# VH-VL binders against Protein ImuA (imuA): the designs that were tried, part 20

Target 1, 244 residues: Protein ImuA (imuA), of Caulobacter vibrioides (b8h429)
Amino acid sequence: MEAGTRTPTPVLSFGEPSIDGCFPGGGLPLGGWHEVTGAGLEDETGAAPAAFVTQLIRGLTDRKGGAVVWVARRADLFAPGLLGLGFPAARLIQVRARDEAETLSLLEDALSTQGVAAAVAEAEAPDLTAGRRLQLACEKRGGFGVVLHRRPYGGRAGGKPRLVSGSASFSRWRIAPAPSGPPPDDIGLGPPRWRVELERCRGGRPGGWILQAQEAGHGPHPFRLVSQLADHDVAAAEAGRRFG
Short names: E, the ipSAE of ESMFold2; O, the ipSAE of OpenDDE; V2, 0.75 times the mean of E and O plus 0.25 times the DockQ between their complexes.

## First folded at step 10 (VH-VL; framework fv_guselkumab)

Design q2 (from k1 with heavy chain G54Y; at its last look DockQ between E and O 0.58; V2 from the best seeds 0.00; counts 0 for: pae E 4.3 > 2)
Fold by ESMFold2, look of step 10:
Formats: structure tokens, C-alpha cells, sequence
Structure q2 (fold): chain C 244 residues (1-244), chain A 122 residues (1-122), chain B 111 residues (1-111)
């Protein structure tokens, strides 16, 4: 019978129990799409959310052939962090879209196209119908999708909460830059770091961390854990104490 | 058990239309792409195109675009390959095949129909 | 003309080792697209033999093995048996054609 047929969802492990434990499958689900937003104004967060997404995608493409499609609406069609993070430029397809509807349509088309390993779109917000179409596209080809929440003319990234619940995305992430630490053995400048919050995960739980880019050849995972966010850990422990 | 059962052999004249079928069973038919592959007599395998039965998203090899129509009827778990006007050069064995996907190992045809021999002669 | 090049034929005696090459280009195997192999016994439909370059599906003996390097792939058969007499096809994806490509096929004859 067709009813009840299931295959295991592929995952990308972060290699850290405090992160992987947030997901019901023990890692970041790869047969679907995710949302990433900046914490604060774009002037304050800069390229940190895009760089985080770039690092995540490179972790996938190091082990998976195929193109990466990046759809943006802004006139600047810019990804300088890709080269600095070791992303293979020959596999990147950059696409400029005219408006929000075309941005989401191009993302859907890319995710359902064979030969595309991952696709990213800089969009304001997909509605539930658009999000379900994105999920279908990911299911068709097992692609990995990301909506990077951005305004076409700038503005507050991660602005006022939208009245959006029941999002079709598997997870939503809130990203800010974090100060880089010293490099291993103090050779050169340290890798980039991010303040990373998992705001929502389907069937899982939220979390917060400081993550550092895992440089190419330094391990199988895209990020290294620097620390857990203290307020999240303290709030969980305090909440249990206060109600007991 | 995954099965793809194709319609029987066809003998046709040039200019006639033809629609051959591929019925899938033992799996979730709408959740897998179905491809069509031609094998000319004494020759190798040629990919013709592929369809996703859920929404009929159809992709053609450049060599076959405009030459055939690929379609599906998901209500009866059946994919089709169709010619509006057959030519003698369409004489071949035609296979349908289910595309399997593995995130890390890519896309391959894991289940094949038995084939439909189409003979076009005057 | 096949996008992936295979020798038209290969032969070997029972018990011997045989290899079948599959040569592609930068738009397919050279772009790290995986290579899959199919066996077609006389009068039958193709059957998946190797997927993802080197993985054997259940029921395929370990005397069949695959590898990929650069723009080429190879299928090796050790301990050759008369039942291995068949046509063998490699398959990959080609970005220039936006679609699947097969090799021209290799007829294996067991002497």
C-alpha cells in the first residue's frame, strides 16, 4: 500500500549533542527547507546571516555534487564571503529576480531541478502556500533549501515578529555576528563566528550557541561549538526550579 | 514489492498515433519520478525524459523534446509515452524506470519495466 | 554518439578479472556527479548493478565493484562466471544537457 510508506530523512550532524539533540532526527534535516534571519538591522548584522548560510551549504557540497543556486532581488547580487570561506565558485549560479513572487518561483524551480544540490533565496517572507510548494520541490529532488529573510532595499533583518505560525519550513534560525577568537596555534586571524539561535524546529526544541566556521579539511561538520548561550541554559534551569 | 508493468508490443504503420503505458505498484507512485528510456535495435540506452506524477512536472532530453509526450494519470498509478505520428525510425524497445534518490549518492534508476517493443513498418 | 565513452566489447575466461571503463567530461563525471552501472542480460530489461560510484544494491555479489576518479569511472568484475555475459552501461548526469546520460554500452563475452 502507498499509505504509511516512509524513508528516513537525511540529516547533517553538527557533531554536538546540545545542537543535534534539538532535532528529532539527530541532525539538521536535509530533505526540506529552512529559514534564516538576521538579529537586528542589516547595518548591524551585515553579511553574517549570508555567511552562515554559505558555510552551511559548503558543508553539504563538500560531499555532494551539483550546483548551488542563489536567488536575490537586490541589484547588488553579492556573495564575497563565498570565496573567503572556500566555496567553489564554479558551482555557484547567481540569479537576480524582479520581485518576491519571482524570487520564490525561482527557488522552487531550482529545488526541483536535477543537478541542483542546494538553493538559497533572499526573500521577505513566503506565505504558507508558497512554503508548501517549496517543501514539495525539496521532496522531488531531495534538495536543501534556505530562505534568507532580507528586504530588497535594506532595513531591519529579523524585524517585528510576523503573524506567521505553522510555517512549512523545517526550522527557523536567527543569526548575528560574534567576535572571532584567536586562531589555532595563533597562526593568522581566527575563523568567523556567529551567535546562532534556533528559534523554531518542527518536532524539536529551540536552542542557542556561539558557532565558529569549520575550515575545509578540519572535520566533517560545518561548524564547531564555541559555547552555549548562557541565558538559554540558565532560563531552562531557573524555569524548572521556579515551578517545582 | 516494486513493480513497473508496461503495455504489450505494438506493430504500427508510419503516421499512426500510439500511447504506451507503464503501471507502477508496490510503492507510493506519486512520490517518485518515472523516466522513459529508448533502446534502438542493436543499440544502447537513451534517456528520453522524466515525469513527477504528483503534479505532472515533466522534463525532456533535448533530443526528444517535441518528438514525444510524456504524461501520467496518478489516479491509476500509470505513466504514458505518446507519439502523435509515428516514423519508421521510432522502431525500438521502450523502457520505463523509477528514479531512486539518495541524498549523498544522487539519482539512479532502481526499478525497470519489462519494456514495450514498438515496430513501425509500412 | 554517447556522451560517456565505453569500450564496445570486453572478454575474459571464467575466474578472471575484467574491467570496463566509462570516460566522461567536465560537464558530467568531472563535476562530481555520481556514476551508476546497469547490467542487461540478453532479452531482459536493465538492472541496477552499482549506484553512487561504488555501492552494491542488495543481491549483487561483491565480485562486482565500481570506482570513480577525475572524469572516468570503472566497473570491475572478479571471479568471472558465464552468467555475467551481458551488456553493461554506465550512467551519470550532464549539466550541459540538463539530463541523464548513458554510456554506449559494453558487451561482455565469457570465453
Amino acid sequence: as target 1 above (244 residues)
Amino acid sequence: EVQLVQSGAEVKKPGESLKISCKGSGYSFTRYWIGWVRQMPGKGLEWMGIIYPYDSDTRYSPSFQGQVTISADKSISTAYLQWSSLKASDTAMYYCAREAYDFWQGYYFDSWGQGTLVTVSS
Amino acid sequence: QSVLTQPPSVSGAPGQRVTISCTGSSSNIGSDYDVHWYQQLPGTAPKLLIYGNSNRPSGVPDRFSGSKSGTSASLAITGLQSEDEADYYCQSYDSSLSGYVFGGGTKLTVL
Scores: ipSAE 0.311, ipTM 0.712, lowest interface PAE 4.3, mean pLDDT 82
Fold by OpenDDE, look of step 10:
Structure q2 (fold): chain C 244 residues (1-244), chain A 122 residues (1-122), chain B 111 residues (1-111)
Amino acid sequence: as target 1 above (244 residues)
Amino acid sequence: EVQLVQSGAEVKKPGESLKISCKGSGYSFTRYWIGWVRQMPGKGLEWMGIIYPYDSDTRYSPSFQGQVTISADKSISTAYLQWSSLKASDTAMYYCAREAYDFWQGYYFDSWGQGTLVTVSS
Amino acid sequence: QSVLTQPPSVSGAPGQRVTISCTGSSSNIGSDYDVHWYQQLPGTAPKLLIYGNSNRPSGVPDRFSGSKSGTSASLAITGLQSEDEADYYCQSYDSSLSGYVFGGGTKLTVL
């Protein structure tokens, strides 16, 4: 399928060679949809993954005009938290969906809509058909889509998010909270940190990092690299999930 | 080379129906939005609507919603603009244009048809 | 009448620099939507001149330049030539209208 966008595919650079090097285009591919999931209990609350996605999208919106559409079944998006990350609330359009099918449908519509810079949907797991539809929607406008995997209504306790194998997503991420460092000049917690694992990248390679939120105006990139995860650390985390 | 070729000039009377065409070539017709732009005599450009030929997803300007119908036949790489009942005020030059998209640069029209002059007079 | 406001006409002598302004609002240019420019020679279809505020398509001379700031954009033409006599239109997106918007157009006369 040919994309209706200019080649090469535009990318969002992280500004870190260790991250950007995981992508064939030197950054996160745009003009498609991506999957983000939480680690452990974050699969239910989705707070850390949502914050990560918000920060990621900020990286886009700082450079690109347009609305951000957020689709969810529950109106539990913590807006103050997003604002705390410097997200432009005035550009956020929250849409409530009745069920999973409508959530994905609304995401498709958003991605197909002119003037939308990014679209996020909180969903359990799109099947292959839904994934294909999302891909088509992205190709219509070259939009940036995110499926935030969340189980808000209680899935089978302990089951790995049934990430649809063979989805047409460009990338899959696993996000966990990480301990914050001290602020340089104050008492308390510094900017939020995430354990970020790139599990899959089309045409690329996986990777893992500890990333810290970069404040607006402090640089062109939404994240600062704190450390790179060793391969054994990633494996250990996976093993812990299997036995946890 | 990307080309959009429009149908010839039309002279009609009020109340008549009309369908004008825009044929694309030199690119994947189904994968680019095609817009229609009106230019009244001595006036500026007005966006009317746009269609995605792949699935015929169609969007209209609020000013033209219900006033015209935009369609496409992807089998012959052709987009259409039609009126069910023309008015004298529909007298104008009509352009089709291919929408280009760059994620960082936005939406713009990179290729234009030569225009179709529609004259409606009693 | 037009969502984007342009001066109806500008003029300059050959070799001079001229600028065409495009003034929008918070719902279009002010919302960081990109501005594009088109040149329409007499009796012809519009042609893309500038895209993404300041980018030139292939074949467009470097004497044409675009900029955007706040709720306004500007097209600058240096080394004005007789062949530059045309109508110029700015274009953007408006969130309140959910669609493309054009300026009213500016007629450039080369004296």
Scores: ipSAE 0.752, ipTM 0.874, lowest interface PAE 1.0, mean pLDDT 90
ESMFold2 (binder alone), look of step 10: mean pLDDT 93; pTM 0.945

Design q3 (from k1 with light chain D32G; at its last fold request DockQ between E and O 0.60; V2 from the best seeds 0.00; counts 0 for: pae E 2.03 > 2)
Fold by OpenDDE, fold request of step 22:
Structure q3 (fold): chain C 244 residues (1-244), chain A 122 residues (1-122), chain B 111 residues (1-111)
Amino acid sequence: as target 1 above (244 residues)
Amino acid sequence: EVQLVQSGAEVKKPGESLKISCKGSGYSFTRYWIGWVRQMPGKGLEWMGIIYPGDSDTRYSPSFQGQVTISADKSISTAYLQWSSLKASDTAMYYCAREAYDFWQGYYFDSWGQGTLVTVSS
Amino acid sequence: QSVLTQPPSVSGAPGQRVTISCTGSSSNIGSGYDVHWYQQLPGTAPKLLIYGNSNRPSGVPDRFSGSKSGTSASLAITGLQSEDEADYYCQSYDSSLSGYVFGGGTKLTVL
């Protein structure tokens, strides 16, 4: 029985076996939604994880036409930064949401709309019901969605929002900034780097890496692998988050 | 095999209401969008709108918004196109079509009904 | 009239190669939206011929091919046969109209 999409399930390859091998389909599943979180202060600013998501979507939009919908409560995306990563700004549709509920509703709508290549929403913490609704929305058109976890107005006083265990998302990522290497031409800053942790993958396995942004036109993939994190490094980071 | 079977030809007068149908079979009806396409006599194809029978999510072409109503009854795997008040200019062949999807290839209509001819004349 | 522009008619002799153009704009083909092609034989419903710019569904002969570049797409038919006589439509999506759009159609006559 076929769904609204053709088999096999489409995936976005990272071009690295160590990453792609974490996914049962050999890459990031595109007919579903994913979660991206920041580490530490990035939960509020969202700069590093937003940049990561932008780079990921650039890799997708290099191969697929259509609009990219970005839903947020705050219009504080750093547009020059996005352009610097080669993001197709002309294809970006920014949507302002009033609250969390509207944010998720707008994401669902975007995922169900024709001509949308990808949809991103900055949300605090979708509950199980919201997660299910997002999954259904993705299934309607085989859409690709990203929930970027962010607390745009703070909220540390109430503790970190519990990541909904058993969410319907295909994967969960934790993103932190990493020191950049030297630029190839010794002019300006080198390409951005991220500490990337795949915390959960449906039917797959977790992993951790240092990834660097791949410049547009310099390859088919949006990221370059700098190094693989050791298992103990990933575990240590998790422990720090639990007790720090 | 995927099949879309449409209701028979209609001859109506201006001002009359009309509802035509499209029955799907051979696939999961609630998991595919069904679009409606108009073809006026001797003219080209025009996309009118589309419905997701699973939850009745409906999207219209701006040109047809408010002019027609698209609906579906998933219990009998049937989509509908209806007019509250027909005009002579509504004379056309109407096709229903299943929307297929490939993430890298986009959205296209892979299965079509045989068409329903609607003639509106005084 | 149509958002996508096609020649109203093309003709060729059996065995020849013919091409049908589909010209769009920056709000549709130029925005990277894929182009699909449909064949409509006389008195019949349209049939999917090409999807995703250049892919053939099962059952479509390799005589049919599609391509896309810039704001335009093209359907090529090699080894033209009498049964190829039909109307051909290109289809894409237009962001400014928020909907699917078709070309005006091209009538192919086999001489």
Scores: ipSAE 0.714, ipTM 0.872, lowest interface PAE 0.9, mean pLDDT 91
Fold by ESMFold2, fold request of step 22:
Structure q3 (fold): chain C 244 residues (1-244), chain A 122 residues (1-122), chain B 111 residues (1-111)
Amino acid sequence: as target 1 above (244 residues)
Amino acid sequence: EVQLVQSGAEVKKPGESLKISCKGSGYSFTRYWIGWVRQMPGKGLEWMGIIYPGDSDTRYSPSFQGQVTISADKSISTAYLQWSSLKASDTAMYYCAREAYDFWQGYYFDSWGQGTLVTVSS
Amino acid sequence: QSVLTQPPSVSGAPGQRVTISCTGSSSNIGSGYDVHWYQQLPGTAPKLLIYGNSNRPSGVPDRFSGSKSGTSASLAITGLQSEDEADYYCQSYDSSLSGYVFGGGTKLTVL
C-alpha cells in the first residue's frame, strides 16, 4: 500500500467531533487547497484571517517538515500572529507578486515545488482554469494550499468580489475576530479567538464555532473549541423534544 | 508489482551523445515522479534530478543543471536521461527510481531500476 | 564533503548491534525534513530500508530501526547477520539546494 497522491486524501483533525464531523473524511482534507476570507470589510483587510491561517498551518508544520511559502503583493504584509503563535520564521519564504495573475502563478509553482509543505497566497480568487491548476499542483507534490482572500490593490472596497468556482477547492472558510479569553495569570491579553464559519466543504456540511489558539507545544491540534454556534444547538433541542 | 527496467550497459567515447531509458510498469506512470541517481565508481549516490511524466515538469540538482537532460514519453511509460556530449567523468552507474510520497513521512524512493552502467573511454 | 555526513565504515560481529549516524544541518534535517535509509548490497541497486525516519516497508526485518533528533538521524541494526554486509545511505531534502541529498554512504562489515 502507498499513501499520498493516489490513496485516500489525508486529513488534519481538529480534535473536535462537531468540527471534524463536517468533513466526510473526518478532518480537514490535505493534499489540496482551501479558501479563507474575512467576515465583513474590516476583517477582509485586517489581521484575523491571516492569523487564523497561520495558526492552522502551525498545526500542520508541528508534525511535518518543509517550507511554508507566503505569496503577497506587499513585501511588508505578513500574518500578524506569527510571532505570538510559535510559528518558526526560519521555515517561512515570503514572495512578492506584482499582480493577481502572478500571485496565482507563484502559488501554483510553490504547490508543485519539492520541499514546500504549505503555500498561502493573498489573492482575490482564481478562475476555473487556475483553480484546476492549483489542485493538480497539490496532487503532484501532496502540498497544502490556501488562498487568503484580499481585495486587489486599487479595487473597490466593500464590493462583492468574484469567488472561486465551487468545484476547485476543498473548503471555504469565513473568519472574524472574537474577544480573547481571560489570560491565565489575569495579566494582559488571553489567547486569540476567532469566529469561524465553514461555508462549504466538498461532500460535507457547513458549521460555525468560536475557536481559540492552542499555544505551541500544548497538544497536537492548533485550536481549542470554545463554543459551537447556535444553529446546531437549536436543531438538537427540537429533536429531543419530539421524543421526550 | 512495480518495476523499473533500464536499458543495457553502454560503452562510449568522449564527445558522443547518449540517451538511456527507464520503463515503468505495474503502476500509473504519469502520476509518480521518476528520479535519476548517479553512482560513480567506488563512490556514493548522487541525486541528479526528477521528472513528473504527467506534464513533464522537470527539476535538476544544481550540480547537474545544464549537464544532462531528463525527459519522459508517457505514451510508452518511459523516462530518459540524455547527454549531448559525454565526458570521461560521466563513467558511472545510473539508476532511475520512483518517488513515493506520504503526507506525514515525506518523499522517498520506493522502487529502483537495476541500473545502467555507462563507460566513457577512448 | 557530502551535505549529510555518515561515517565511511562501521563493523560488528554477528549477533551484535551497530549504529550508523547521519548528520545534517538546519537546511535539511534541522528544518524537519524526514530521513530515509537505503541498503545497497554488493553489485545491486539500492533498496528502501527505512522511510519517514522510522517506518519499515514490507519485508524489512524489525531488527532495522531508524530515529531522528535535532539535525541528526540514526539507523540501528540489531542481531547482525552476514547478509547485512552492504552500503547504507541516508537521504533527505535540503532547502538551500532545493533538492534531495544523500549521505556519503557507510560500508557495514560483518566480522
Scores: ipSAE 0.567, ipTM 0.788, lowest interface PAE 2.0, mean pLDDT 84
ESMFold2, look of step 10: ipSAE 0.547; ipTM 0.784
ESMFold2 (binder alone), look of step 10: mean pLDDT 93; pTM 0.946
OpenDDE, look of step 10: ipSAE 0.665; ipTM 0.853
ESMFold2, look of step 11: ipSAE 0.493; ipTM 0.772
ESMFold2 (binder alone), look of step 11: mean pLDDT 93; pTM 0.945
OpenDDE, look of step 11: ipSAE 0.684; ipTM 0.859
ESMFold2, fold request of step 22: ipSAE 0.528, 0.534; ipTM 0.780, 0.777
ESMFold2 (binder alone), fold request of step 22: mean pLDDT 93, 92, 93; pTM 0.944, 0.941, 0.945
OpenDDE, fold request of step 22: ipSAE 0.654, 0.675; ipTM 0.855, 0.862

Design q4 (from k3 with light chain G52R; at its last look DockQ between E and O 0.01; V2 from the best seeds 0.00; counts 0 for: pae E 7.2 > 2, placed apart)
Fold by OpenDDE, look of step 10:
Structure q4 (fold): chain C 244 residues (1-244), chain A 122 residues (1-122), chain B 111 residues (1-111)
Amino acid sequence: as target 1 above (244 residues)
Amino acid sequence: EVQLVQSGAEVKKPGESLKISCKGSGYSFTRYWIGWVRQMPGKGLEWMGIIYPGDSDTRYSPSFQGQVTISADKSISTAYLQWSSLKASDTAMYYCAREAYDFWEGYYFDSWGQGTLVTVSS
Amino acid sequence: QSVLTQPPSVSGAPGQRVTISCTGSSSNIGSDYDVHWYQQLPGTAPKLLIYRNSNRPSGVPDRFSGSKSGTSASLAITGLQSEDEADYYCQSYDSSLSGYVFGGGTKLTVL
């Protein structure tokens, strides 16, 4: 990478030192792409990971203008759910892809397109070449890319999502739903919570947290830290995956 | 210092072809988009298109799609704007401009060439 | 017709405050796209004056300021000076056009 006169890459901060400290720049850098996968059954439905990504992108779009492009083979994005999280639906562009190759191609195109703040693609596993292409696409305009790993068509039961070892992604996340707390003043479920595991970060370190959705207008950050996962909890989850 | 230097003024006749240039210096030419902006005499600014010299990814304004060709030679840090057949209505000042490489901020042009005046008359 | 609407001309005396409006729509300024401003002195190329609604590049005096609200933006010039006589253009992005859009430009005359 030629040392250009580029200003330091800005980062999307979580506003939590325990999270931001996992990243070399104190947050998720723009101009790169990230991998998000579900835990367990969420690998198929992708609801919890999708919601997490949406919330993350909301944090970005609160600070950066432009459209959000969502590429998927199936038009099953639950728009009402996204709205419930305060996502600016008016900025969302949904694009349907025919196959995996087109999905990645459309993602690259979106990231290279003017007016796009972030782009998400639901894909199985980009190979190293595709990952490189995505990175280059992100660098063109400082786009924020997310590959949401889904197995929409029934992959081999029990196969670990082939997370492409050596992908050019900046970070890799594993997302599971977590029990919601009670709302302080109402009967029902509070804001959604996620078990969030940062599995890999370039130049950084892994971590795990329980995060809660932060409502729009209640702060500058999209998530609230509920608790930090103990190292043993992360290990236990990994062990459970090995035997499950 | 970032500089964009454009080719000199052109006087052409209708039907002639023309290629004007914009040379960048003082920065990594392959990592910044270069746009072209038209300004007709006494009129405002019009975005024509933009190119990423690193891979020649080119995007056009709908109004200029098919009307001009934007290209770049990264080996000499030069972007080009080309007409296959000029019209009298192409008479204008043409500016090249570098798109700001800001991850947070909207798309804007932070550096401009001095402009190339193109006059097309019979 | 320009996608962004500006008054064709404004004028002021030295030392006065002048404002230039830039009116867009839901597909550009109203879609949370930032507004930028350029100054074009007579016979020169445009120069970036304001970026991202209210930020000044190095070398731009603090008497220039920008703001954005709703579907509109505004450039304010305080302590008007003779050297401020120029054309001013607002610029944004339009999602419907998938591209950059400029205002029609405003000619500022210092009386």
Scores: ipSAE 0.512, ipTM 0.807, lowest interface PAE 1.5, mean pLDDT 89
Fold by ESMFold2, look of step 10:
Structure q4 (fold): chain C 244 residues (1-244), chain A 122 residues (1-122), chain B 111 residues (1-111)
Amino acid sequence: as target 1 above (244 residues)
Amino acid sequence: EVQLVQSGAEVKKPGESLKISCKGSGYSFTRYWIGWVRQMPGKGLEWMGIIYPGDSDTRYSPSFQGQVTISADKSISTAYLQWSSLKASDTAMYYCAREAYDFWEGYYFDSWGQGTLVTVSS
Amino acid sequence: QSVLTQPPSVSGAPGQRVTISCTGSSSNIGSDYDVHWYQQLPGTAPKLLIYRNSNRPSGVPDRFSGSKSGTSASLAITGLQSEDEADYYCQSYDSSLSGYVFGGGTKLTVL
């Protein structure tokens, strides 16, 4: 016997048909978790992936309300990106974890907690078992989960890919910085831009774009589409990005 | 440019030892897995095993466990495939291949060596 | 025995479309592991043709495409040309073997 499920899963849309059309539900499902990493080894240690995630989640908390939980082992890596993008600090709960297992456990707990709209963990990689637990936690409250790939500074960073890993995430993203456009006053730098690659999506199609941060109050979505990348352009750029 | 250059063809007798090499260049050798693949005459590709030269973590196909030794010398960017006692059935082409970097899934080979033909006959 | 099953051979006339199947099981393709494809021209080393189910490396013509569904994958070649005559291998990961697996290979003949 099963209770009726009548409402489709709510989604976080980008507001751009070329992006939203990649997803079967027209956006990233709330009640699911997603993976974000840098494009290549150099970008995996940079700030661009974290800034992208911050911008993505800002739009969610503006519409839905609630807290954002951000779990990391090195909490000092958050503040510059969050402040630079205008993330509302009053909604942010930063949690420092001692190791990978605690990081994933705290993410799972946050996603199953009422009042938490989204949770991010800076982790190396969950395996399939951990990924299934994260999915169940997301389904309990309709929470939006993100595992942001980070290797802790110091001797165990390694750079070594996991040979046998796999995850039950809804989507996987590779993020790199992109050159900003001209500023309005021709002084300084324009709004941040990212090269954003959707590598895989459950039931959907991959894609690639250049996205720019949208300032608060400029519409319902946190990004402006600058350009769409062709499939061969995405593959070629990814290959060049991996070798630097 | 990523390149894998293998040692030259070998003609051996059963019972002899052999160590063939695969030198990587044009990339950070210690940051990528390197695999070995056998192709017997007229047959398909068989994955033998793989090594991460950065820490020498080595994994073998069950069919090749205990039959060969895979190793690497990161100081000269070289991976090795080694037999202690060759058999006629070891006659094959042997390829090394670099696994593409992927944090989640390191499961495909984006660069291949030219192959080393090993002939084992009496 | 090959864990991934491919037809031993396929053939097609120039300009036609051919497909090469790659059938696995719940321990590999059926567990959502990606499928990769390699082309081996006569007398040469294998070359990456398709990675992560459907992506083409730089230099691979767009008449090659890949897809995956359930426990199977497929390589499609449209506008078949004589230079496509080669052996084609699928590859994935198998959790029961804790290792990489190749299909048995498919010889493509252009008639």
Scores: ipSAE 0.017, ipTM 0.565, lowest interface PAE 7.2, mean pLDDT 81
ESMFold2 (binder alone), look of step 10: mean pLDDT 93; pTM 0.952

